VH-VL binders against Uncharacterized protein B0228.1. Designs and how they scored, part 2

Target 1, 207 residues: Uncharacterized protein B0228.1, of Caenorhabditis elegans (q09220)
Amino acid sequence: AVVTPSIENHKMENASVTISKVPISHRPRGFTAGSDSKKLAVQRFKLLISDFLSDAQLSKSIDVAAVGMHKGKSMDDILDDVYTRLRRTLSTKQISELAKAQKGLVEDLDEKSAKLVKARVKRMIVYSFDPAAEQIHKYATRPSMAFALIAETINERFVGSVKDLIRDVLTPKEYDIFRKHYHPHIFKLDNIGNNTEAVRTTTHETF

## First folded at step 1 (VH-VL)

Design x01
Fold by OpenDDE, look of step 4:
Structure x01 (fold): chain C 207 residues (1-207), chain A 124 residues (1-124), chain B 108 residues (1-108)
Amino acid sequence: as target 1 above (207 residues)
Amino acid sequence: QVTLKESGPTLVKPTQTLTLTCSFSGFSLSTSGVGIGWIRQPPGKALEWLAHIYWDDDKRYNPALKSRLTISKDTSKNQVVLTMTNMDPVDTATYYCAHRPYDFWSGEYAFDIWGQGTLVTVSS
Amino acid sequence: EIVLTQSPGTLSLSPGERATLSCTASQSVSSSYLHWYQQKPGKAPKLLIYGASSLQSGVPSRFSGSGSGTDYTLTISSLQPEDFATYYCQQYGSSPLTFGQGTKLEIK
């Protein structure tokens, strides 16, 4: 009887750096009317996304996200769905702007590093919205409730936290390059209150 | 358990080339995000980073030593090799290889596991 | 190149005392890319703190890290005999990866 040694696949527990979960105190406060909630959500998303996207595009994106969250889709899938939807509605100008940003990022970082930077940014977004998505999935009984929860989740503090996370997961160089190509025309990365970081005046004057 | 072990000559003559091998176990360099770095430490001095190799064969070198350094991997053998040309007595140091995992959330991780190191003396 | 300057160079303390070690970067470094190592004589460095403040698995809770930007601190709340060693900070927020010159913690 040849006892085949059961290779116990020791799952190497990848020591995930526990990024301190931004405590989203999601006590569902009183749900405002679904239409108003969605409008509010659109306005609050503008704290993170520039006027690069129209209100209509944002609204549709929120629809996709809300439905996805309600259905319990992963945030990764939701973001992919949102992206897929947006791609279909983007104007030539918008596409050109995105392409320009991408090209610039690749030129400054190379393709591999650019992909990694984008992936990290995506992960931070996913990480930030995961708690909200979970709550929506658990407690939202209708899409309108999802909009309300999204709107409640996205506040200045939350947006600030997301921005900080993005900054923190990138090297200073990566962040500067990312900012150079994506801020403010695509992403608003600066905190509304701390205008102080804008004055890194590259006085590379002429010595 | 992740382990690393440095091997190679412990004595090198000036102008010769040093070849060190890092043999490792408990992980694979085929795993996305994994890397191995070489760090040296002269006796009684600080640590100095030399080179790093990633799972996808991307390589990084200390700019100050780049012209003298070559890093390579053999994933099938679980080995990373570092070569350093034109050795000088000033290059006498303990040479370490270290595991550096990639954290998907924060980016590159620290050197979490080190080999014991091998002392390389450069002398005529 | 980002230069990490550690202070003091040597710290002489007694068991039970609090140790505070400083690491100052010549340029701002993201906290995610600042790490601390302990090295005992004749041994390889050991990771203590990663990402400025995260305790490595198996490291005693008496160790803590803090800081941001250019200034980082490693604290040992109550020194144990086994804590007397050299401590290094390390950054990879910018190439090349660099270490501090180290702080030697010795018994008074």
Scores: ipSAE 0.016, ipTM 0.552, lowest interface PAE 7.8, mean pLDDT 85
Fold by ESMFold2, look of step 4:
Structure x01 (fold): chain C 207 residues (1-207), chain A 124 residues (1-124), chain B 108 residues (1-108)
Amino acid sequence: as target 1 above (207 residues)
Amino acid sequence: QVTLKESGPTLVKPTQTLTLTCSFSGFSLSTSGVGIGWIRQPPGKALEWLAHIYWDDDKRYNPALKSRLTISKDTSKNQVVLTMTNMDPVDTATYYCAHRPYDFWSGEYAFDIWGQGTLVTVSS
Amino acid sequence: EIVLTQSPGTLSLSPGERATLSCTASQSVSSSYLHWYQQKPGKAPKLLIYGASSLQSGVPSRFSGSGSGTDYTLTISSLQPEDFATYYCQQYGSSPLTFGQGTKLEIK
């Protein structure tokens, strides 16, 4: 009756079956022009995940991710590559805000626990994107096609599922502390329910 | 752009206190996220981490040596100071200070720029 | 404490050959916390690879890193004379920050 999505349940339950609890398209939607698809991915990222980064920072990050996915790199390595490029473009204000969040996390947790919390969050992001990265590698014939598949992957339902996984892999205390220091400016951690009410109000008035 | 240089005595007698200074340029230790670490290397041996200090004065020590170590900073002078008490001949090593940038995703502690090192000999 | 064990202790090869250096952790380490350094005699260590696989600026592309969990590898695809040095892996997935004992890469 009740099913809680988690990486551990998927892996332990059935290693021979490639079924994800996160809704991801299994069939390619076809080739889409790169520039418009990348703009859509940036817009969706800012709406659903974070507006902390500039359009230029996100555009470059998507370029790095798309190339890595096309080449079949692991999601762990892709995220590390993205951060390597991104860290050199962060403003002093962005660095200060990230450091303040990290300091708060360490103060409310110890240094070891803070590292584990961040590692678990990263692990959930990796797990959630692995199937999409595999599909992009298998079906995208060039990096620009990966832009379209990335934009399709970043949707309300998928991002909401990732946020639920992050909540599930942390204790309530760990999640509250992580949220206290990172939400909403660095990461948007509220579910679609909050966004849905805002969107429904706006949509109703534009109907 | 980033440079670091270790300074202090090259010869110390057993039981004395060693004080080393890391002088740096090309960054400010008052910038959020930045840190400076100390690492030593006995002649012909592996590297051993001693301590590091963050921009916000948060300090971490190697537990095996914590009772003997004190790290501090002076951001106005661009300096970090390491003090190690009760020196022994086994503490003879090259002492390095090293810069580490912030890494949001991992809290990664890659030491990207190192000083040249200073050899400290402990003998009578 | 996470112990990093590097293998082999000494690796004797000729210029032009491929070098493969191993770093094994006593427990799992996130690849983001695993780094590689090169050290030549009388010099400070130099960061080569951070986060297991990312090349530091200015490092030649013949260097590469891979691995996850407990097993990590540094590869030099075609050895140059300047590559004969000692190589260290380093982790901070758990305190204390630790280095491996090193692999000395020397001329055969």
Scores: ipSAE 0.000, ipTM 0.459, lowest interface PAE 13.0, mean pLDDT 80

## First folded at step 6 (VH-VL; from i05 with heavy chain V100Y)

Design k1
Fold by OpenDDE, look of step 6:
Structure k1 (fold): chain C 207 residues (1-207), chain A 122 residues (1-122), chain B 110 residues (1-110)
Amino acid sequence: as target 1 above (207 residues)
Amino acid sequence: EVQLVESGGGLVQPGGSLRLSCAASGFTFSSYAMNWVRQAPGKGLEWVSVIYSGGSTYYASWAKGRFTISRDNSKNTLYLQMNSLRAEDTAVYYCARTPYEWFGELSYFDYWGQGTLVTVSS
Amino acid sequence: AYDMTQSPSTLSASVGDRVTITCQASQSISSWLAWYQQKPGKAPKLLIHKASSLESGVPSRFKGSGSGTEFTLTISSLQPDDFATYYCQQYNSYSPESYTFGGGTKVEIK
């Protein structure tokens, strides 16, 4: 009796990660001067983006984002617009660094998987900023207000949440690979407080 | 200025082989995904193959097994090896660049060469 | 596979006319559509990406619109230099194998 091993097709149940929307309580605090708000926004973005981008590049990116949000554009479109603007100002070195990261990601995964990982990351960013964008569209009557709201939105807690979402939407392997190639030189993926990436001392239990 | 210059086209018999080249200049070739797109006479555009900066390659379903895309970054050159050519492979073959994008998941073609004609005929 | 249906296949128009070309996708491609212009004996030229984003140097009379499955390229006032064949191309898939062009629309002089 040749017991044909029933290959249980483990239907990878797409675990629908129910991403809890973090409520952004935007109380209109006293709007600092538009320039100051923008500067603050730049600094806040540095919680997520490394020195890979210059302050000038970040500032311009925030301009595009603020205008997009004010006009009620989708965050997906805004991100694309930001990149479209940014890519025109990227140095050869910056392009090379991005390419290197991409190449590494693809080498450790494959092109398709790498694309999917990046897409998931993008989606988490979009998801995280959508509430803020909506609020800005609704309440920002001036560009300066948009800057202020952006600056207020992007804080350590918010950035931490984004980082957590990115981690959660990726498999551990995908995350490690993504981190390997993008952190910290392009993206800051580690949460400031969680220095507890303790040395997983591989206790080689010599059995 | 970005330039792409195809070469290697010509007349070949059915069953024959041909290698196309595309010389790239005016950009960091190694950082970009490169494509071949063909166009039969009087017909539309048809994507053939892509090679990414990381070396990964993809092919149209009809091109698999017969066409091989490769690149030499040291020479800033893209190649297309075509084997077992058929009459229906008669086309202008274009080299086309995919613009570098932040997430790298999308592929449209921002720069094209002038193309090289491949004619497969007995 | 993403099938792209472009219509009309041929369009006769006069200088100054408003021209509209349609591209229909068999399934949603979000906004991941590009438009190309090709003149006889020349390589295609990118006009629009992301359904509506104009490439640098492209005249403002060209407008891309649409999302999902329905897309349009509009030339607000046709110029002599605009007589060409236009192609749409989808790039929604993470697999390049699925990238497809529309059949093309030839815009010719009436």
Scores: ipSAE 0.069, ipTM 0.674, lowest interface PAE 3.3, mean pLDDT 86
Fold by OpenDDE, look of step 9:
Structure k1 (fold): chain C 207 residues (1-207), chain A 122 residues (1-122), chain B 110 residues (1-110)
Amino acid sequence: as target 1 above (207 residues)
Amino acid sequence: EVQLVESGGGLVQPGGSLRLSCAASGFTFSSYAMNWVRQAPGKGLEWVSVIYSGGSTYYASWAKGRFTISRDNSKNTLYLQMNSLRAEDTAVYYCARTPYEWFGELSYFDYWGQGTLVTVSS
Amino acid sequence: AYDMTQSPSTLSASVGDRVTITCQASQSISSWLAWYQQKPGKAPKLLIHKASSLESGVPSRFKGSGSGTEFTLTISSLQPDDFATYYCQQYNSYSPESYTFGGGTKVEIK
């Protein structure tokens, strides 16, 4: 009697994390000159993305994003476009670093789990930027205005919210593994103020 | 420059075994996913197997149990062990590199070797 | 399974002609489609990924378009070097074992 192990489909209860949309109060403050806004945007992105990308690469990425937002593209498409453009300009070293991070993630997680973690991270980024993209599409009459709005949107609070969202959507284990391989070299995941490395003393209760 | 060079192809009898190799150069081999793709004479392309940088392996449904993909990062070499070969396995076998996407979700083949011919014939 | 159907299987054209190859997916694959060129006795060469992103070094006469289930590769003015077989490939699956190619389109000289 070959006992076929019943693969109990553990219904992962989709805990619908009600992600509260942070209301972006964009009062149209005086549009600073497009060049200054773009520079500011580059600096703001450095709150989330590591310096492994050059300012030029970030600038071009922002161009793609700004145009995409202005045209009303989805943030998912915009991110893909940004990556596509970025990929063409990445150095061998940069590519290797990304690959190394991926490799590490897959070594600590299985391939499927690694993909899911990345997909969730992407989704959180998309989710976070969607409101901004919508506003930019609505209010930016030209791509240059999009730079200013992007720069205004990406602030420490916003970035902190994105980081928190990423943390919250992942299990502690997944987050630790993701952080291990992506922070700080690719993503800056720690909030500036909370250097409290909670030394989770894994009290191995030796039972 | 990225280079992939397949070897190990040849004539084998039905039921026989063959091991293919792909020598990689011009990139950090250990950081990339590598694939085997085959093409029967006068036919289209068919994906065979992938091995990721972390060592995870996956196979086409028809390849499972007969084909084994492996890699030696110290030698920058990809392998395909083929067992219980059939006439229908006659093909040019290509090794192909998969670039990692930013979010690691999807894959295509950006670099290919020139292929090595495997002929299964009695 | 994501089945890919290419049409036509064979296309006869002259130098300077506009050539259009279509690839149809059995299910929506968003924009996750690649195009390859293969010349006789040679390995495939990546032309386009993400349905429309041209690879470095590929002539601008090649254009990829489409999303969802319908995709097109267009060669605006066929050159002698373009006589080859073209393949589409989907990579929309979260499963790494589900890569599928179209059946190919041979572009030959009329």
Scores: ipSAE 0.027, ipTM 0.622, lowest interface PAE 4.8, mean pLDDT 84
Fold by ESMFold2, look of step 8:
Structure k1 (fold): chain C 207 residues (1-207), chain A 122 residues (1-122), chain B 110 residues (1-110)
Amino acid sequence: as target 1 above (207 residues)
Amino acid sequence: EVQLVESGGGLVQPGGSLRLSCAASGFTFSSYAMNWVRQAPGKGLEWVSVIYSGGSTYYASWAKGRFTISRDNSKNTLYLQMNSLRAEDTAVYYCARTPYEWFGELSYFDYWGQGTLVTVSS
Amino acid sequence: AYDMTQSPSTLSASVGDRVTITCQASQSISSWLAWYQQKPGKAPKLLIHKASSLESGVPSRFKGSGSGTEFTLTISSLQPDDFATYYCQQYNSYSPESYTFGGGTKVEIK
C-alpha cells in the first residue's frame, strides 16, 4: 500500500516526492508567467502559510526564492537568502512580534530546545521544497517561469504535508509551545479540517 | 571575522556638527540591527540609537532631535549625524551589532567597534 | 523601563580569588540580561547572554547566574587579564528604547 523511500518509519516517508507528480512541464493556459504568477503565489502564501508578511514583502521574498531555485542553489541557502532579504523590510511592529515569539519560546522551553525546535521546522521546510526546487531548476527556462511553478507548488495539499511533517518531528510539548508563540500570525500551523476526527469511513481507525 | 571600525570623531566647537561612520565587514551588514553606544571619559556605557535592517530607528530621549542614525547597505556603513553638539556629548562612540535568529529577534550587543572619540570644547 | 543597580562599584582582589559582582533590576527581567567586560581603552566584549549562557571563547571560570531581579557574575579564579570593568545590560523589553546598562563594577588588583 505505502511506498517508503528506504526507511521503515512511516513518519520519515518522503511525502514531498508525490508533490512532483504535478505536471510542472504543463504551460499555464492563458496565464502570464510574470506578475500574475507572482501575485498568485503571494495570495496562496498568505492564505496557507503566513499572515505575518505584507504583499510587498512576500513579492520580494518570492523573487529571491525564484532566482535561487532557477540557479540551482540549495534550499537551505535559498531560505537563508529569503530570510536575510525579508529582515530588511520588517516594520517595528513585526520586529517586536518576532522578539516576543522568541522570548516566549525560550521561556517555555529553554534556549537550546528553542533553537532545536526552530532548526527542525526549518529543516522540514527545506526537505519539503527540495524536489520542487529541483524541478524548477530543471524546467524553468527563466526566473519568471519559476513564479508559476512556485504558485502551483504552494497548494493546500503540499502545505498541509509540510505542516504534518513539522508536527511529526517535534514532541507534543515542543509543538504545542511553538504553536502557542508562532501560530497563527507568524506561521499558520493548522490544516483546514484539522479539528475533525471522523475523516474516513463509518468504521474507526487508528493512525 | 566580524569587524566594526568607527571613524569621524574629533574636536568640535559647542553647537557644531559631526558625522560618524562605522565600516562593517565579515557579515551580511544589511541583515543586522546596528547601534551607537557612547561612553563619556571615566563613565559608563549609554545607549544612543538603533537602526534596524528595514530602516526603522529609535533614539535615547536626550538624542532625539539632535542625532540622526542612518545606514547605507550598499557600502556596509552605519552613520551617526550629530548636530547642536554640547560639552556633555564628549564621549567615545561605539558602533555595536545586535544578533538575530531565524524568525526571532535578539537584543544584546555581540560585536563592538573600537570606538571613535568626540570632544566638544571651546 | 528598568533601573539597573550594579554593585560594588569597585572591587579589589588578588589573582586566584573568587570574585562576585551583582546586578539588580527594579522589576523582573526574567533572565534577559547580558554581561560585558571592558578593559581600559578598549571596547566592551560580550561575555554572557540570557543571564548564564557563556559566549564562545569565554573562559569557563566566568559564570552568570540569577533570574527575576537579582543576577551575579562570578569569576571562580581571577586571572591577570580579568582585571577590567564589568557591565550588565537588561534586554527584557522588545524595543531598545528601554534597554539599560548597569553602572559598572571595576575589578582591580589588590
Scores: ipSAE 0.431, ipTM 0.698, lowest interface PAE 2.8, mean pLDDT 84
Fold by ESMFold2, look of step 9:
Structure k1 (fold): chain C 207 residues (1-207), chain A 122 residues (1-122), chain B 110 residues (1-110)
Amino acid sequence: as target 1 above (207 residues)
Amino acid sequence: EVQLVESGGGLVQPGGSLRLSCAASGFTFSSYAMNWVRQAPGKGLEWVSVIYSGGSTYYASWAKGRFTISRDNSKNTLYLQMNSLRAEDTAVYYCARTPYEWFGELSYFDYWGQGTLVTVSS
Amino acid sequence: AYDMTQSPSTLSASVGDRVTITCQASQSISSWLAWYQQKPGKAPKLLIHKASSLESGVPSRFKGSGSGTEFTLTISSLQPDDFATYYCQQYNSYSPESYTFGGGTKVEIK
């Protein structure tokens, strides 16, 4: 007879939630890099994370992030720098879409809860990318290698782990509401492929 | 064996124009951001402009609107078109390679050419 | 905008002397500072990047130190080949327009 495991589901989301360290890919010494590595990072970002931003907006954001990581800036400061630069280039349509998503989140949760949901999502991104930023600072002998390391870090398994952490730090209701207003156009919350692997090979030309 | 060789300097009148060239060899030119840096006689170093491998350009504030940086990757050549020249533009102009591709950010310069003298005088 | 103050502007030294050159930034630039050597009639030559990382082929008598706002280039035993002008350069900006060299330090034979 097969005994079904019992489940203790309290669904208590608080500061004591244990969040596992997200694994990072290490790059062997001698890896060559260039502008093609940044194009790969843009392609992977659009495939796995978001196609809300244009190629130019993403390219600039990756530049700012790579510089900050290479210089050893904290991930909090890096994200603030990226936002500051990116904000100057958002179209009126993009601003309107973000405002509508925020309005919907506030209507379904209230202002305080909406702010907390967004803060927790940001915190999980920071927590997940800190080890990657540390590795980029340690191993990238030139800024162009930082592009390659960023591109390698943005992979299906790593991004999937970040998405799992975001789900873990939100209640099911908070997650469903966040997803309703942000997924998939602003932020892709579903994982690509089955069983942690892509169903098929992905390239920028395939999508 | 990285080599950068500037040419096109000379005497020019105020308000005139001049085009500088920098011939590159010994490395994959198309993969590197390239810069112009100038030095007035007896003075320090002053950054002028950068062009990235993807073609993005940036200028010192005093150079905007008068100077244009460009590159021809098929000829491994960097250019600086200088218009509306003034006496204060008199300097040795160096081309310089950065080891990094910084879109909108500056890095250090690992290789420099010998420079070409531009003299702006009536 | 990061202003760089380099001192001294000129120093006289003898072969074998230990020479110290300083750069001070108006605000923190972390470790994003390079040092260059320039001999009369020649182009600058990169000595050090990232405050203390010695470039390949540069003699070990050159040492860079510092972080934040204060940086030092030390030549442990001055050689005849070291009489030159030295420049620091910050690269902590997100925009090339704010790029700044120090004013230079001329090291002369006494």
Scores: ipSAE 0.000, ipTM 0.450, lowest interface PAE 15.3, mean pLDDT 79

## First folded at step 9 (VH-VL; from k1 with light chain S53R)

Design q1
Fold by OpenDDE, look of step 10:
Structure q1 (fold): chain C 207 residues (1-207), chain A 122 residues (1-122), chain B 110 residues (1-110)
Amino acid sequence: as target 1 above (207 residues)
Amino acid sequence: EVQLVESGGGLVQPGGSLRLSCAASGFTFSSYAMNWVRQAPGKGLEWVSVIYSGGSTYYASWAKGRFTISRDNSKNTLYLQMNSLRAEDTAVYYCARTPYEWFGELSYFDYWGQGTLVTVSS
Amino acid sequence: AYDMTQSPSTLSASVGDRVTITCQASQSISSWLAWYQQKPGKAPKLLIHKASRLESGVPSRFKGSGSGTEFTLTISSLQPDDFATYYCQQYNSYSPESYTFGGGTKVEIK
């Protein structure tokens, strides 16, 4: 009696990871002057997301984003507009750094996988900023309000949630490789709270 | 100015081989993905193959095994090795550039060469 | 496989006419569609990418629209220089069919 092993077709249940949209509770705090809000947005971006771009580059990027959001453009289009503009203003050094990161990513993952990883990252960013963009489109009657809302959106909690989302949609290997080439200068992937573990290992040897 | 110039086309017998070249100038060739697209006489456009800046290659299903795309970055030249050619391979072959994209989602062709004619006939 | 259906295959029009060409994808390609113009004996020229973004130097009479599976190229007022064959192309996949072209639309003079 040749017991034909029943290959149980394990239906990989596509666990639809329901990514819960973090509700952005924008209480209308006192609208600081549009210029101050924009500066704050630039500062928070540099601190929490990336210090790769100059203040001038970021300021202009935020202008494009604010206008796009106000007009109800898709976040994809907004990002494309921002990147299109940035490409024209990037320094040789910045271009070189980006090229190096890209090269490294491709070397480690191959071209196709590298593209897919970047696409997933982009999608997570778009997904995360969509609620903010919608709010800006709905409620921002002035550009200054858009800047304020952008600045408010770019906070530690929000950015942390985006980083976590990126981590969740990538495999550990993909994430490590992406981090290897893009963190911290191009993209800060670590949460501000995790820097405490690196300092603890040096103290034990001297006794 | 971006320029792409194809060469190597000509008459070949069925079962024969041919190597096409595309000389690129006016841009950093090594940083861009390059493609071959063909067009049979009086017909539409058909993508053949792509080679990325990192050297990865992909082919249309019908081209796989017979066509080989390669590049020499030192010479700013793209190549297409065609083997086991058939009458249906008769076409103008274009080299085309894919613009660099940060997120890798876009694969359109922003610059094209003038093409080189390949005729497969007995 | 992403199939692209372009219609009509041929269109006869006069100078000044509004011309509309449609491209239908078998699956959603979001906005990842390009339009090309090809004149007889010449290489294709990129007109539009991302469904609606006009390339530099392309006249504003050309307009791309659509998303998902339905796309349209519109020439608001046909000029003598616009008599050509037009192609749509999808580019949202890394599959072997990732660069599928439509069948083309020849715009000829009536």
Scores: ipSAE 0.086, ipTM 0.686, lowest interface PAE 3.2, mean pLDDT 86
Fold by ESMFold2, look of step 9:
Structure q1 (fold): chain C 207 residues (1-207), chain A 122 residues (1-122), chain B 110 residues (1-110)
Amino acid sequence: as target 1 above (207 residues)
Amino acid sequence: EVQLVESGGGLVQPGGSLRLSCAASGFTFSSYAMNWVRQAPGKGLEWVSVIYSGGSTYYASWAKGRFTISRDNSKNTLYLQMNSLRAEDTAVYYCARTPYEWFGELSYFDYWGQGTLVTVSS
Amino acid sequence: AYDMTQSPSTLSASVGDRVTITCQASQSISSWLAWYQQKPGKAPKLLIHKASRLESGVPSRFKGSGSGTEFTLTISSLQPDDFATYYCQQYNSYSPESYTFGGGTKVEIK
């Protein structure tokens, strides 16, 4: 296993190139608040995480994140809260699968490079959610409204952008090795086609 | 409840050897990086060695070649084999766990045992 | 490796005082710093990770702050239970050989 510090400050110290944040939609909000908002948010995150986490684990992680976002906590704090909670609920099988992926990453790179690769992926996830977290803090007057706002902002186009940034923040070699060990059973890293824009434009149920 | 219990400390002469054990319970031992950290009497903390869940090992420069960290996941036990002991190795030796993180392990220590005293004296 | 300088080495304070302990890194460590409390004859206990994140069960009177090279641990209202030695530890390195602790600050109750 690999010890990974936050890459945000590490990148500021050790890199000359910066990455852009994933944009979120600027169109008027049309989301609906309701009992299905959490189920939709869970489904949205499964576009990235696959079925590795159970629906219950992901729903609880979203609960923790939504409360933090509503209260205006930094994404770094929110991620720490989610990890702390989730870490206590992982099954032996899930831990074994993560350990196997990590072992493969270390064997194909080395311990230090594996830590850096995972830190960069973590950074992309954090940065991708910052604009969404700002909107949720600004517009969700109650914690219960945060679920609907999460579902509205975390759509298939947003997830596709996150996948593209994960690829772009890694070298081609690093990405191929990360993908080899984590895709598809932990992360869904491939984008499914060029018609995502057309499908989103024709079907407006997500916003 | 996470529990770490060290044993195997004692009095040993310079040049001697000693094997420390740390019995772990309350967590999935095989999935965590495990560490030894020592503290000489009246002094500060000094990291000694780590063994990762995948078996990779690292040592403080002064410990390389004299100390060997190992683990037996079937017994939930961490070991430190100490050879060619010197008076300066006199310390309380702690077993410490690195917390698990989804994207990797962190390099701080969330649980510590109560330690076992090693005294190296003629 | 990063040198960690901790100050003061010893301080005396009364119950109710605000106590501040400083940890200085020779190079930026971003926010990758932990604080530990060690009572006499006992193992260290993790208080704070990532400069400011309180561990579960740590009283809210403890506060960590800082980034880069300068970090502080503050106890807003010192209690008798807070008599201990406090250590900082940097974990900015990706290799464990670079893990370094501060020299410690002993907090003595007057």
Scores: ipSAE 0.006, ipTM 0.521, lowest interface PAE 10.4, mean pLDDT 78

